# Designs tried in a protein design chat: VHH binders against DNA primase DnaG (dnaG). Part 8

Target 1, 371 residues: DNA primase DnaG (dnaG), of Nanoarchaeum equitans (q74mb1)
Amino acid sequence: MAKFAPVQYKYIIKAEFEIDGIVDREDIIGAIFGQTEGLLGMELDLRELQKQGKLGRIEVEYKRVGNKTIGTITIPTSLKAVETSLIAAAIETVDRVGPAKARFRVKEIVDVRSSKREYIRNRAKELFVQLLSKTAPDIEELRRELEEAYYSKQLIEYGEEKLPAGPLVEKSDEIILVEGRADVVNLVKHGILNVLGMNGINIPKSVVELSKRKKVTLFIDGDRGGELVLRNLLAAGADIDYVAVAPPGREVEELTNKEILKALKSKIPLEQYIKNLRISINNDENKEKYKELLSKVFDTKKAIVFDEQFNIIDEKPLEEIDKLPSAYGIAIDKILDNETYAKIKGKYQLILALDSNVNAQERVITLKDIQ

## First folded at step 1 (VHH)

Design d11 (framework vhh_7ubx_2)
Fold by ESMFold2-Fast, scan of step 1:
Structure d11 (fold): chain B 371 residues (1-371), chain A 122 residues (1-122)
Amino acid sequence: as target 1 above (371 residues)
Amino acid sequence: QVQLVESGGGLVQPGGSLRLSCAASGFTFTDYAMTWVRQAPGKGPEWIATISYSGSTMRDDSTKGRFTISRDNAKNTLYLQMTSLKPEDTALYYCARDIPYDESGYYLFDYRGPGTQVTVSS
């Protein structure tokens, strides 16, 4: 079938004019074509170029002021820069429109492709920044994925385990140690470049080795799960100097710059953190009830579900844990692992377990916490 | 090996001026456009200005009349001249390396510095 390719203009000539007479659009265009005819040779005749589609429609905007016509002309062209500049210069030689004296002056020659690329670049940056500043469930998930991809290019791999790290981990005398890659990305995003991630609660040998050479601040979530990471680090022989804690209910990976700086400024020595933790557990009015529930489930191969008053609602073998109803809490006769956590995540506010290998969002209490 | 290090921040009174610098190393500075971004306490990052490898600039309208981005390719250094500073300009200012001009798709930065703090207060 018959079809036409669109004409791509490369430049736009913009010129201003002042004419000492009352003229209309057709008079102005006629003068431009007429007075430039033959000046640049037949190959650059404006009328012929327009017929070939190499010169676009000449747009004229004007106002009449007394006996004068003042305005601007806009001429799109698909020609090269040299030819476009020659045409622009030729237009400036137009000195009359009919019997009236005229002056034309080129204001600018716009590279259409350059201005479009500049717009796209500027706008893309603005949209990216706006995306990073928004908070909504779906938008927050998309933001996290984009930040992971984008800021991961600034991350280095540290040690034999290729752990996610900021570029200053080796050069800095102090290290901020966090649980996961998303935490590293968030801290790097906020200019904390001496951060090292552990890929969860399994303690890499490189982390233990580095901790003996550096001052280490462990930066954990405001949820109880961050406590498990500290216990595992100490059990693995890591030398931790300070502990910083995110605000209650907040995760390191989602903290604002202000929250990060406040938490790091408020870091406390490890010994004081352990002392405070011991005091908190011992002063918990429910410690005796936690101990009782864990004792009831111990060596039974069962899970027990309970209400806010710690009354048992239901119990089932661990193999049927997914069949237990949602409630205030659950006590399980096993170490809380990723497989088990996946089956109970979001169903309970409190999890009692023999031990834990998971950094859960819920409050987790283990036998070590109550003995 | 790419390193960007900002300097020149500090405490300044409203109406004052500051000149920020960003020292670049570990890459061919003249191959990249460079950008300034700021982040105010408790807020998301805000784009300020970008300068191409050849010196062409793009600027945010809200700061366009008060801030000027420039570069010295011989010294591998990016600058931001700030005038008529307001309390609202208080932020951590970052420089960033932009995607090369001939890259297909959208132009975004791939590396940024640790930032330099600017505080505008009486």
Scores: ipSAE 0.000, ipTM 0.150, lowest interface PAE 20.8, mean pLDDT 78

Design d12 (framework vhh_7ubx_2)
Fold by ESMFold2-Fast, scan of step 1:
Structure d12 (fold): chain B 371 residues (1-371), chain A 119 residues (1-119)
Amino acid sequence: as target 1 above (371 residues)
Amino acid sequence: QVQLVESGGGLVQPGGSLRLSCAASGFTFSDYSMTWVRQAPGKGPEWIATIHTGGSTMRDDSTKGRFTISRDNAKNTLYLQMTSLKPEDTALYYCAAGDYYSEFPLDYRGPGTQVTVSS
């Protein structure tokens, strides 16, 4: 009948098992609770999680084949993906049910709300289009035309290609390079007068020549990859000094004064930007290796250091972390905190940790980043 | 007031088919995942299938391939299409609101519809 709403689970863990003995459902569940006790700390104790309603009833389907019990377990959780994955992994460590040898293997973790998120994404897009399909786009277009007419009178034409530019492009020792005319208009509107636009289609010769005699900051959109624009500029022989990036999902042409100044203040040298791109690309190739290294260090109270091919070079207890050699990377069996970071800062390019409370200069990958 | 009303049950011969319906009212049906559960005489409740808001389904392996869960959001109605019915399928069938996988839904379930498979 009508009562309180049921607990909404986010994930369902499905695991297969094979037990070398005759056991019942209660024996199997008891082994799961008993052998996982303490492995993930008090916060993720399965019995306590079930008491709190965060872990659902463990369902067991089995059949007996000779002296073996073979089947599946199903465990619903309302926990986050990371916590659910840790519990799933812990279940695989169950190697006995009473006196009988057992093996558990996770078959899958089902995201029970994946379809709801897909619906929300698609419906939000539809509603946004409906909102824009009224008279608002006509008003916005008129506003743009009026702004263009006013601020375009402050723009100059630069070079043979007659590129859109701010009036101080020639006089300034530093140039802000942007992709298009609308970007130039927005920066000029906000008092950035040393801006040059590329007109978006090709890399103009005037841009390449100017870049050799000025300090150039390439200012790119946050929702587009700047890699192709940068590659084309470098291939054309442009001399780029810094890269500035608009906030995620934002375009230079729509930024506020505060957003522009923050992005320009946070500009990084070209070499560092390229280094960050290489690290990001490598992450796609090496996700399974990060998982393997974190699994090896988990619950050991040690740190391990590894080379660029992810071969383990050395390991030591966390208390001796400062005695480990410099290498490509380090994996630690703890949360990266300020005290630990102080001992390893500058020695590695990559840090793998259970979690992080630090804004490190190095790339930090945690259990949350794996799934 | 939330109401779930099942219908479509009855007496059917082994190998036959039935389609169960569940009419929902008192809540926004399209915002909820919906579940079918059955309870045979003298047995505990057994989860059959869940359908999410976007249409994806989860089904118990023992009935997979014979039972199909579906929904019509315009009619606020949940369906269970049952084929190749066996005497072992004799049970009281309930619908429940929520994306909760459950052997026995605690809240927001209907009174059930009886299915009897017998010759």
Scores: ipSAE 0.000, ipTM 0.100, lowest interface PAE 23.2, mean pLDDT 78

Design d2 (framework vhh_7ubx_2)
Fold by ESMFold2-Fast, scan of step 1:
Order: sequence, then C-alpha cells, then structure tokens
Structure d2 (fold): chain B 371 residues (1-371), chain A 118 residues (1-118)
Amino acid sequence: as target 1 above (371 residues)
Amino acid sequence: QVQLVESGGGLVQPGGSLRLSCAASGFTFSDYAMTWVRQAPGKGPEWIATIYSGGDTMRDDSTKGRFTISRDNAKNTLYLQMTSLKPEDTALYYCAKDFYEGSWLDYRGPGTQVTVSS
C-alpha cells in the first residue's frame, strides 16, 4: 500500500565514490539498486524501501575529472540503525556502474535525532541561565553541574563518614586523596577511579586508617592552601607517600585530562615535598617581615592590613574584618576558618594567620610555616 | 512459464535508427528489472542497459547517448531505442529478466538480429 503521509528520516547515509568512466546520476543510482538487489533479502530491497518511503531519494553530487566521475551520494532512511548499517555496507559492495569500474565508501551515517538532542541540550542550558538570577553563572559552570549530576552516580560512599569516592577505592592498592567532592567528580570523569575525597575541615578516621594500608598520593590545588590539608593529615597520623600539585592558580576540580596526568606523573615523595617547602620558606626574603606582622597582631584580637612594602594601612577588631579596605595583605589574630575567609576572600593577595582550617586561593602563611 | 519475445531488428545503414521491443509474459512484469544484452559474432555477451521497476536506468558508456531503454508496464513491453547506429552495433539483441553483471539468468528471449551495413 502506498501512502502520502509525511516520513521522518532517522539516518542519512553519506558515501563517496570514484567511477572509472563518464556516468550520470541515473547510471549511478541504477547500479546501486541493481547490484544490491537480493543481498539483504526481500524486506531490505532498496527499490521496495524507496516505494514505501522508508528510503528517501538518493542525492548525487559529482565532478568529472578526465574519464572519471568522482563525487558523493546522500541517502535518507527511516529504518533502524542495524538495517541502515546493512544498507550502507551493501552500497560499499557496488564495484561497477555499467561496464565502468567503481568504488563506493561510506564516509558517515548521520543520526538526524542527534542534531535535535544537541539543540535541546543547548536550548535548555540557555533557558536555565535565563531562569537563574542575574549574577551570571558561567555557561561552563552549568555544564560542570550537569556533568557532576551524571558522574556523581558513579561515586560510592566510603567509610562511616560516607566520604565521596571512586568505585575502586577499596580494591586498588593505591589511592589518590583529594580535598572535596568536586575534585572526586573531576577525577572520576577522567577515569581515575581510586580517588577518595575528604570532608574539608577535619581529617576523617577512615582516611587515616586507609592511609596505613594503602599507598597514598595527596593531590592538592596549585595554591598554598593545599599545604594546610597536608599539615592536618600528618598531625592526625595519616601515612602519605606522595604529593601531586595542580598547576599554579588551578584547582583539581577544574583540571583537564592532560593536566591531571601531568600532575600525577610529576608527583614527588612526601619527604622531598617537605624539604622543598622548607627551602622555599627559609629562603623567602620576607620571612622576618611575616614574623613581625604576626607578632604585632598576636593577642590583639584584631586584623591588620598592609601594603606591598609591609607597612600597616589599617586595623580593626576581628568582628569588623569585612570593613577593612582591600590591600596587598592581611594579618589576623585567629585561626583562618570558613566564616572569616568568606569575609576576606578576593580582597588580599597574602593572608597571615595563626593557623588555618581553610584551603584558600590566596597565599596563606601561618606560624607553623615560619617556625 | 516465463516467456520473452524480442522484435524490431533488421538491416539498417550506418547512422540509421531502430526500435527493439521485448514482449514479456508468465510473470508480473512491473515487479522486475529488465535488461538488454547483445552478442556480436564470435564475441561474448555484452550488457547494454537495465531498467528497474521504478523507472531508474543503468546504461553502458559505449552506447550512452545513442541508445535509450524504456518500459510500458501496461503492455508488459520493454523497449530499446537505437540511434546513430554503427557497424560495431551488429549483434543479436536479447532481453532478459533479473540480470546482474556476471550472473546471466536463463530467463531470456531467443533474440532479434540487428545488422548495420551499407
């Protein structure tokens, strides 16, 4: 039965050809129908499929070069992927057009629905951005949120504290230890399945216990805040074997595959990392100035802001820390915690504190770093 | 029983024209591809043209532009219109059902003789 109802094509077969002779569109199409006849059985006969509207009109673009005809054919189909692939393969068996030698090669099979799904994905992101408040989430952040929702389904909960982990954390003899859930998601996304994240402020018992029976690489951000995590791990009795550091100014959660692999390949033994850290701090020509500023703020319950020459610009009680002007640096008479950091984040290049419980993006120097 | 009967051949001078016919019976003509093949004295069979059930055609380069294959499904008849005939076109012309290269099927007619001579 022939009907004139609209046909939705699911796939488009695109093939290139080279024919050793002078031929036209009808010669090429005739060869395709003729030489594929019977190869796939009666139900997949190309001529019958075209009558039923399941195979669209064959479009032919060609150029004549001497005694050769070279070009491409485009064939729309409403058939399933398997049937479409069989037809595409059958077309590649066409080795003649009339008496002329011919070669056909499938270049691509386009899924028409993939273009529609891509449009939906992109349009949904645009509409979602319009729905959100106007402090502009980066489109890259939205992509990461959607990817996190997908990859978070591959995560497991490890230990009593239900820490975010890759599925191979128990089975692997080596563990990559990172600070947070977003770091775990990024590493799992890039195929690192033996990764374990920590819950920020306190070192979990599960991490300490696991570190005693596994080879552990601590993977930290490229800022100085990552050093606080290492200090707390060592103070808690964790057995850390290596340290890997992200590029300067970069966070583990945002690293590309190349950056992750480079950082992990460049991991150094813990002892070497500590030696390098001591050399860096001991050779810092400003070490005595850091000591002086921390000594001035100690036991005052104030914060002091200073310029690039370490001259004090302003000071206020810790309760009014948010009222201090932006400057080169700030020294605070307390342990840097999340609440305090939220008030000063992005305002200073250097933070001096008695200690720190925060992985800050800024350079943080504490009394432990100086002594 | 499948039967194919060719007609329209004869003696013609170089540059002349002929129209060959093939009357088909014993099968549903409209459902099948039909082919013209020729055999010159002392040579093997040479494919000329095929016309598929839907009207698409495949043609030989050496006769393209001079020969036209067509069909009339209401009359169960296949045609070959030949123009600008040359001495090398002298051959016995056959029609065939379900032909493809390298696989000549037995469903062919007795042929019609075309002689191009001055």
Scores: ipSAE 0.000, ipTM 0.087, lowest interface PAE 22.4, mean pLDDT 78

Design d3 (framework vhh_7ubx_2)
Fold by ESMFold2-Fast, scan of step 1:
Structure d3 (fold): chain B 371 residues (1-371), chain A 121 residues (1-121)
Amino acid sequence: as target 1 above (371 residues)
Amino acid sequence: QVQLVESGGGLVQPGGSLRLSCAASGFTFSNYEMTWVRQAPGKGPEWIATITSEGSTMRDDSTKGRFTISRDNAKNTLYLQMTSLKPEDTALYYCARVYDSLGEYPYFDYRGPGTQVTVSS
C-alpha cells in the first residue's frame, strides 16, 4: 500500500485575473481558497484537495500596472475532467481580493497527458497494421475475428430483442436495415453508424416499430433472392422505403467501402424494386414451368420434386415430405413455414410454394412472384 | 483467386533509385485501395503509402519526399518510385489490397510475397 505515492496531475487549470488594487501572491491564493469554500461541497473543497495531494500548489505570475494587479494562475489537478471543470468555474466566481475588486477568467484547461495519448493513438494504429500484415493467408478467420471484436465495441443493443445496431440508430432519421450481425459489423467498420440488424426468421417487433418513425433502406445480399426477407417485413407491417442490393455473388458482410457506398447510392424505391423483381420473374424463360408446377400441386396437399429440366421425379403427401429424394427443386401445396423448411433444408436448389414465412438459403418462388 | 506479385527489387547504392511494380490478378483492381508496406530485418512491418481507386494518395511522413505511389488501372499494376535511397531503406517490400483503414493506416486482406531491396555500396 503506497500511502505517499506521488500523484500524477491530469489537468492544469490556467486562469487570467485583473485586480483593481495592489495585492501579493498570498492575498490572491487566500481569496481563491476563501471565496470558493463550501461552493462545491466538502468533497471538492480546495484546501482539503490540496492537503490530499489531488490539487497541486497554485502558481501565481503577476505584474503591477498602475493601481492594478494583472496576471495568471496555474492549478494542477489529478481529478477527473468533470470535477476539474467545476473547480475552474468556481474560481471564476472570485470577485474580490481583500478590499480590491477582482475578476478571474479561465483561459484553458490543459490535458497534461494529451501528447502521450496522441502518441499512443498513432502508435497503436501502426502496430495494429503491423499485426495484420504478419497474418498468414490460412488464418484469415483469426484476422476477421480480431477486427470484428474491435469494431463490435461501437455496436449497441437495440430494443427488447437486443438487436445488433450502430450507435446512431436512434439519433438518425434514416436507418439501414440488414439481415445479420456480421452485416452490421461490416457497415459500422466502414463508418455507417445508422445500421440495424435482424436476428433469425421472425421479424423483430422493434424493427417494425422503428420503421414507422424512420426512413428505412433494406440492404440485402446480391447472391440471394431478397424478396423473402422483404415479404416477411411487409407482412409484419414494416414501413420500407428503399432497397439496396450488394453486387451479384457478394454478401453485405464482405463488401468494401466502395461497394457499400455504390450500393447505397444505387438504392431504389420499394415499389420499383417489387416491379423489377416481378419483371425479372416474368422474363425468366422458366416462368411458365414454375406456374405449371405450382398449378399441379395447388389444392392437392402434396409436394412434387423435379429435375433441372422441370420433369417430375417423385411426389408425396405433405406429411411425408421428408421422404422425398433430393433433387433440383420442390413444389409444395402450402405456405413455406419453419417446420416444413426444417424437413427440406439443403435438399433442393429451388423451392416453389404458395407463400413463404421463412428466410431460406434456397431460391423461393411463390404465387405472388408469378402474377 | 487473388494474387499480388511484386518485382523490381535488387541491390542499389546509397542515393540511387528503384521502381517497384506489383501485378494484381483475380479481382477488379480498379475497385480497391492499394498499399505498399516494407519489413526490415529484425523489425516489424512499416506502412509506406496507400493509393485510393481514384488515385488519391496517403504517405508516411518519413518517406513522403522520397517515395511516390502510383497505379495503372488498365494494366492492373501498382508502383512505388523510390529515390535518394538510404541503407535504412533495406527491407522486403510488398504490396497489399486494402479493405479498410483507421485514418491513414490501412487494413489489408491480401499481400504479395515481397521483393527484396538492399541499399549498400
Scores: ipSAE 0.000, ipTM 0.093, lowest interface PAE 22.7, mean pLDDT 78

Design d4 (framework vhh_7ubx_2)
Fold by ESMFold2-Fast, scan of step 1:
Structure d4 (fold): chain B 371 residues (1-371), chain A 120 residues (1-120)
Amino acid sequence: as target 1 above (371 residues)
Amino acid sequence: QVQLVESGGGLVQPGGSLRLSCAASGFTFDDYYMTWVRQAPGKGPEWIATISYGGSTMRDDSTKGRFTISRDNAKNTLYLQMTSLKPEDTALYYCATEGLWDYSDAFDIRGPGTQVTVSS
């Protein structure tokens, strides 16, 4: 009940005082308890908190200078930061000690657990290395689980959708927008604290709203999935300024520090990224083969499947498109719509169509792309 | 070979101004986020601001109105402009790449610091 320095104290309040009179320790402590009584409600009564061991013994150091008493008080507390701050503020309202006029001013609140949190961070890293040394099977999966558990504690929730985000998303002039939570964890782990993730199928309203107020860099894997995310963002009305792309064959969630910085350094304006996609298709060594295949299906009401060398494997009327074998690619004599896509999804790496009304996961090349 | 060297600290009166510099060498400065951190005697490190390689900034609200971070990639130099200095700004100021939040990698690129003392 009456311990001064147990391990469980979380904060130490340090305050200075000036009293216009000759007083002693008991007078000062009595004034603090007496004048704060009832100010913070029954649950934060200082005398009761001290009886419960939640507030430590008040230490007083003072010196008398002429007819004044000046000094410091030190108050340990096991209460939360909010409650401790309220108590500190209440102490500043003490304006008398007996008949003498007094002034108290909080100089600092020391978080005595800061070194303990540093120890936990360092020790957790050491234990992680030890665990890796003795558990060889599934090291990659274990590493990922520990990273998610540890670094997810640094994440905040952004907006009504409670999106995974770095702690500086609201403070930063620039936002790095990524597809998912694992991408956010990896970027936060590497010091990128202005990152926001889109955790879901639909584009969140918070993302669209934020994109209108901030400079946004979309950071994607560079494959078809990344392009689909960009298309969905633009369709939802998001204002994207730049696009950064991970190295070929790499996912944002697995990038090293150097890879992240290189990708972000190489970011390009959205307009240039879209232009580059069109140029890449037009400069594709296979552009003439795409034209040839599309010309072969045009006005036939058929679909043609082909291999990696662009040799035709099979063809069927559009009504029987679901009966065609899986292959490298398919060319269809129609606009790619949701109904048709549902029949061919996942069966091809490349889709050639007259036009497209869907956000396919496969690479889609239309007549507009090859003109 | 890789180093960051801070300068521009010193003794100033309350209300005064200082501009800190951080000279980078031995690495490609324009590829990195740069940050300013301060540490007062007996306290832990306090993050001040971070600037991207392109100049976008992230700043602590408590100092944002008085401190401005900037960089000159041509000179490989990071700056912190400090105005309306207060006694509580007394600390060792140091620069670092990528911020102190990189928990997974060795944070090897950090300067030794420059002392700022705000006193009468």
Scores: ipSAE 0.000, ipTM 0.107, lowest interface PAE 23.3, mean pLDDT 78

Design d5 (framework vhh_7ubx_2)
Fold by ESMFold2-Fast, scan of step 1:
Structure d5 (fold): chain B 371 residues (1-371), chain A 120 residues (1-120)
Amino acid sequence: as target 1 above (371 residues)
Amino acid sequence: QVQLVESGGGLVQPGGSLRLSCAASGFTFSSSAMTWVRQAPGKGPEWIATIDYGGSTMRDDSTKGRFTISRDNAKNTLYLQMTSLKPEDTALYYCARGYEDFYSGSMDVRGPGTQVTVSS
């Protein structure tokens, strides 16, 4: 006989409270439901979420200290991080329980799945290494292609933009995408014939189109310029499958045959590369300051300007963003687009935004980057 | 006062197309970010796409090649163009006021939804 799985909660909200009176559990729960009603819209009504099984039973533990009721509430939720955070914030707005003055404060939000996501990341890397080990014969295939290329080593021009390419770019189901012509020349010289180069800063339409019908490995230099190229490709709508990175401080155009093959064998899925970048940002000692500023500007329709110590200097509605002074950084409550960027370009060293579809020269950190 | 009303759903065959509309009233639509989300039977809400007041978009990777979000500020209307529909796209589709992405965001008002059923 099979057992039915219990509702799997994703997060647990833990909040502490102090109530200026003697109240019981049902009074506290009633105040939470009543005072949050309508604040988050119909889809996030706490009573309805509990009826749907998306919000678990509210657990209350309390002690009477004199004429005060002090304790904690625990609320399990199967909702996303966004909705869970909104509910947590809404609970903090509860200022009364019956006739008694009350104060609620979120102590923590526990992500019960964080260990599962970390396991997936680590296991995916392990499985990829195992797959790579089983494909070791691909080195012999590359050697065979190098020999066959004795009659086909010439660069061709690809697409309307006449991009530098290896002779197998159209015939191969897999493409190695690189930044420039010198990278293409070096790869072709070493027998990699399914390589396509870009015209540098601008992302060609031919590259975006080809990426949608081919399996693409982006092969970038071992410096920070490679990250900008990837962001530009994704903003242009390119479909990238893998990322290969040259050794630190090395450029693709100067790599030896052994270095090229090692980098390509060590390619990782795009999703994993992005997660690795987020882990690097998570180790930034300023990450919590980025989170605080993005949280402060979030859902305000404002932009907030801050100094090098992350102190807020000024804030204005997004419609008046061009009236804000120059400073160390700016946090905006919107997607960073070309119109908005044109108004703030060159005024800040750091831009914090909900997301970005712009090729900014400044360091841009988004909500995705800090999660 | 603030209201969102979806329309344009219905029965469609696999490979077909539908255009969903969301009529907004009671707030300054042109200054608000707008989001499409869907909820399949027995599953939680799934984010599809967000468009900010300036027309910039964020899209879910699984549908970005088939679904396009757009807006008409003059008509206070949000749209979702859906192409190459699959049976797994069967869901109740909601529009919402606010931002959403796969890690974080904000939504404060949602419509009642419009049902999309993909079957032969």
Scores: ipSAE 0.000, ipTM 0.180, lowest interface PAE 21.6, mean pLDDT 79

Design d6 (framework vhh_7ubx_2)
Fold by ESMFold2-Fast, scan of step 1:
Structure d6 (fold): chain B 371 residues (1-371), chain A 119 residues (1-119)
Amino acid sequence: as target 1 above (371 residues)
Amino acid sequence: QVQLVESGGGLVQPGGSLRLSCAASGFTVSSDYMTWVRQAPGKGPEWIATINSGGYTMRDDSTKGRFTISRDNAKNTLYLQMTSLKPEDTALYYCAALPDYSEWSYDYRGPGTQVTVSS
C-alpha cells in the first residue's frame, strides 16, 4: 500500500550533484535544508514548505565512484514558477554535504501540467483562427504584435550594454549566443531561457567576459552573415565552444520549435565548424585564382595585395607588410601567426597564407584548403 | 575527469572491415560530442568524424561512405564501423571528447587502438 495519496504538483525540479565524499540520502537532504535556511525568507523556507505539503519529498538517486557520490535529486513543488525558480537557484548554492565539498546544478524544471497547457495553447490558436476567418484582415498583424510584446516582457537586460537576454543567462552553465533581439524573443518564446543577444555586429564587452566563464553555443542564421559574427567574436577574444546553424535560407528569429531543437541538438564544436568551412572551399569558383596567387608569393618572402577581380595592386617584403594599403585581399609567403595577423587585422576581407595558427576574423585560405 | 579506452583494432587485409569501440570510464561523461581521430606513422593527427548525443554526425569527405560513426549514450560508448579498408587507413585510432574546446586542440583523448591494413 502507498504511504500517502498522490498530490497535485505544478513543477518538478531536477538537479545533478557531485560530492567529494561518501554520503547517503539523509546527508544530502540535510545539507539542502540546512544551507538554504534563511536565504529566501520565511515564506520560502524549504522545511516549512515541505510541512505545508507545497514541497514534495526530495528523491535522491546516486552512485559511488571511488571516494565521490554522484547523482540526481528530484523535488516536486506546487508553488508558482517564480517561487520554484528561486528554490531551484537556492539549491545550487549548496557547496558541501557534511565535511565533503559538493556541487549542485539544476538540469531542468519540468512543468507537470505541460500536456494540458499544450492542449490549451493549440486549441486557443485554432479558435483564434476561426475567429479571424470572420473578422478584419489586420487582426493577424495585431495578434503577432501582441505575442511579441508578451514574450519581450520575459526578457532581462544583461550587462552595461543592456543586452537582451533570457532570465537564466547567469544561472545556466551553458549560454546560447544570438545576433539580435528578435532571435532572443523567438528562443524565449520556445522555452530557451539561457539565450543572450548581441544587438548586431559589434561585439559587446559583456559577451566576451561571460564567454570566458560559460559554455557558449553561437546560434547563427543559415547565411554568410553568421560567419562574420563568428569571426568578430573570435577576434574580440570570446571563448566559443559550439556553433549551431539554422537551416539554409532560414533566420533564427523565424524558426519553429522543431527547427530550434534540431539545430541545437546538432551543434558542432568550433574546430569542426572551421574545418567544414575549409572543406566547402573546394567548391569555390575562385579556387584556381587562390592557387595562382599563392603560387606567385611562394618562396618570394613577400606579400601581395589584390582587388575583387584578383588583380595585383601592390607588393612588399614581409618585413614591410604593415605598409601595404588596405584592399580586398592579401597573399603572404609565410604561416599566418599572431604577430603577422596583428599587422594586417581589419585591412582585408580575404587572407591567403601557406598555413595558419591564428583564428582570424577574415576568411583565411591556406595551401591545405586548396588541395 | 574522463578516461577513454579504445579497442577493436588489429591486422586486416585490404577490402576488409573492422569495428572500433571507445568506452568511457571514471565519471559519467558530460560531453555532448565524441570524435574519432587517426594518426598514421610520420603524419600529424587527422580528423575522421564527430557525433553529438543527439546523433548528428560530421564526416571527412575522404572516408565518408566507408566509415560510419555511431554512439550508445546509455553505455557512453562510441563506435567506428570501417569498411573497404585500404593500406592508407593504417594508423593509430583515437577517440576524443570535445566538451571544453576553446582553441584547436582536442582536450580528452584515449591511448588509441592500432589498425594495420596489409596483405
Scores: ipSAE 0.000, ipTM 0.087, lowest interface PAE 25.9, mean pLDDT 77

Design d7 (framework vhh_7ubx_2)
Fold by ESMFold2-Fast, scan of step 1:
Structure d7 (fold): chain B 371 residues (1-371), chain A 119 residues (1-119)
Amino acid sequence: as target 1 above (371 residues)
Amino acid sequence: QVQLVESGGGLVQPGGSLRLSCAASGFTFGSYDMTWVRQAPGKGPEWIATISTSGDTMRDDSTKGRFTISRDNAKNTLYLQMTSLKPEDTALYYCARDHYEYLGTFDYRGPGTQVTVSS
């Protein structure tokens, strides 16, 4: 039966699986329900809990590798910690999917309320920092002069790399991490004094060391994917807690006070941000069309352009890519690099490539995104 | 129990070549994208290259003419062939496993192998 209101979930169970066979999402979900039936009593039967809205939709993400199916499952629950833990343990007992041998292992149980409490704590600190910069309302002309002098002089140099930073970066328990100096200047002007900037794509050692002592929110532009920035930060061993994203088409360095506060208020945990990107790609109704277009261009040394209905308009060898007309999208038989991107930037809304090492403004879908 | 162990680093003259290896154990190597990352003395670490399960590569533009990433799934080994080495290539080189569940993230990395380019 249909639910009359959305259920507020308390926990999310995340588990990984490896199945020695070719199976579908429905087979995996069926095995979870079937093999856990009766193990925890009638009150914790997974099928019944889902009918009652206490167990959310089971999300399944998988890859096929040879004759194996490998992936992850995500299960939201509105149940108490004890019941959720019992269900998680029961899922690990699933040893078969149809005739295929299977192994399930719980990676973690995320407390959704813990994330919300952490957000409240961090947001309260940010608001307090802004309040510390407040001037008296009774002296309007002097307030403007002091505000201008204060913000223009409040940047400090942090660490051996002399990184641009707000004056409270060392004193605050929370840090807002941004890509460049212009981003730091804009945030400091708007009362965000616990901000630290990086120098481009090279991750400073001071950033990595500071991230282990502080709660870090990575604040990125709305036109850039977080993948390359996150890849560099995580590869560097940085401890990132949250991600905040500027509005679409906007850069952090140009945001208004209202836009900054809205973006920071809407920050999400790093794991949820990455998971949302993965789920969005996997649930895209056009995934099969992306696969078809990439298959058509693969190993041809060509690029093909297509319309909104994914009909091919034109094709040319990669060396003539700049001669292709503007269209809805383009599929290329190569890794999207800065040189190639410079030739096609702004001509398409969607780029399909074998892989990418570019921070493109357009949506980029690669082979690893659809496999 | 996932382990990544790098080897093949050392001292080399400018213009020289080195081949780094990363021995993987404790997981199905052929099912994961693999990455090389480096950290220079007094500088932050940086991504170099990723190789997919099918062998497709993604590389940093500053090194793609000089460095080649490759893999041998039968040997559970990742490689980085480095040519025309420069003093600025001096760094600790790490291999890392891309997370199957989360695009663009790494869940494990090795302890690293030191590469020093000096005359």
Scores: ipSAE 0.000, ipTM 0.154, lowest interface PAE 20.6, mean pLDDT 78

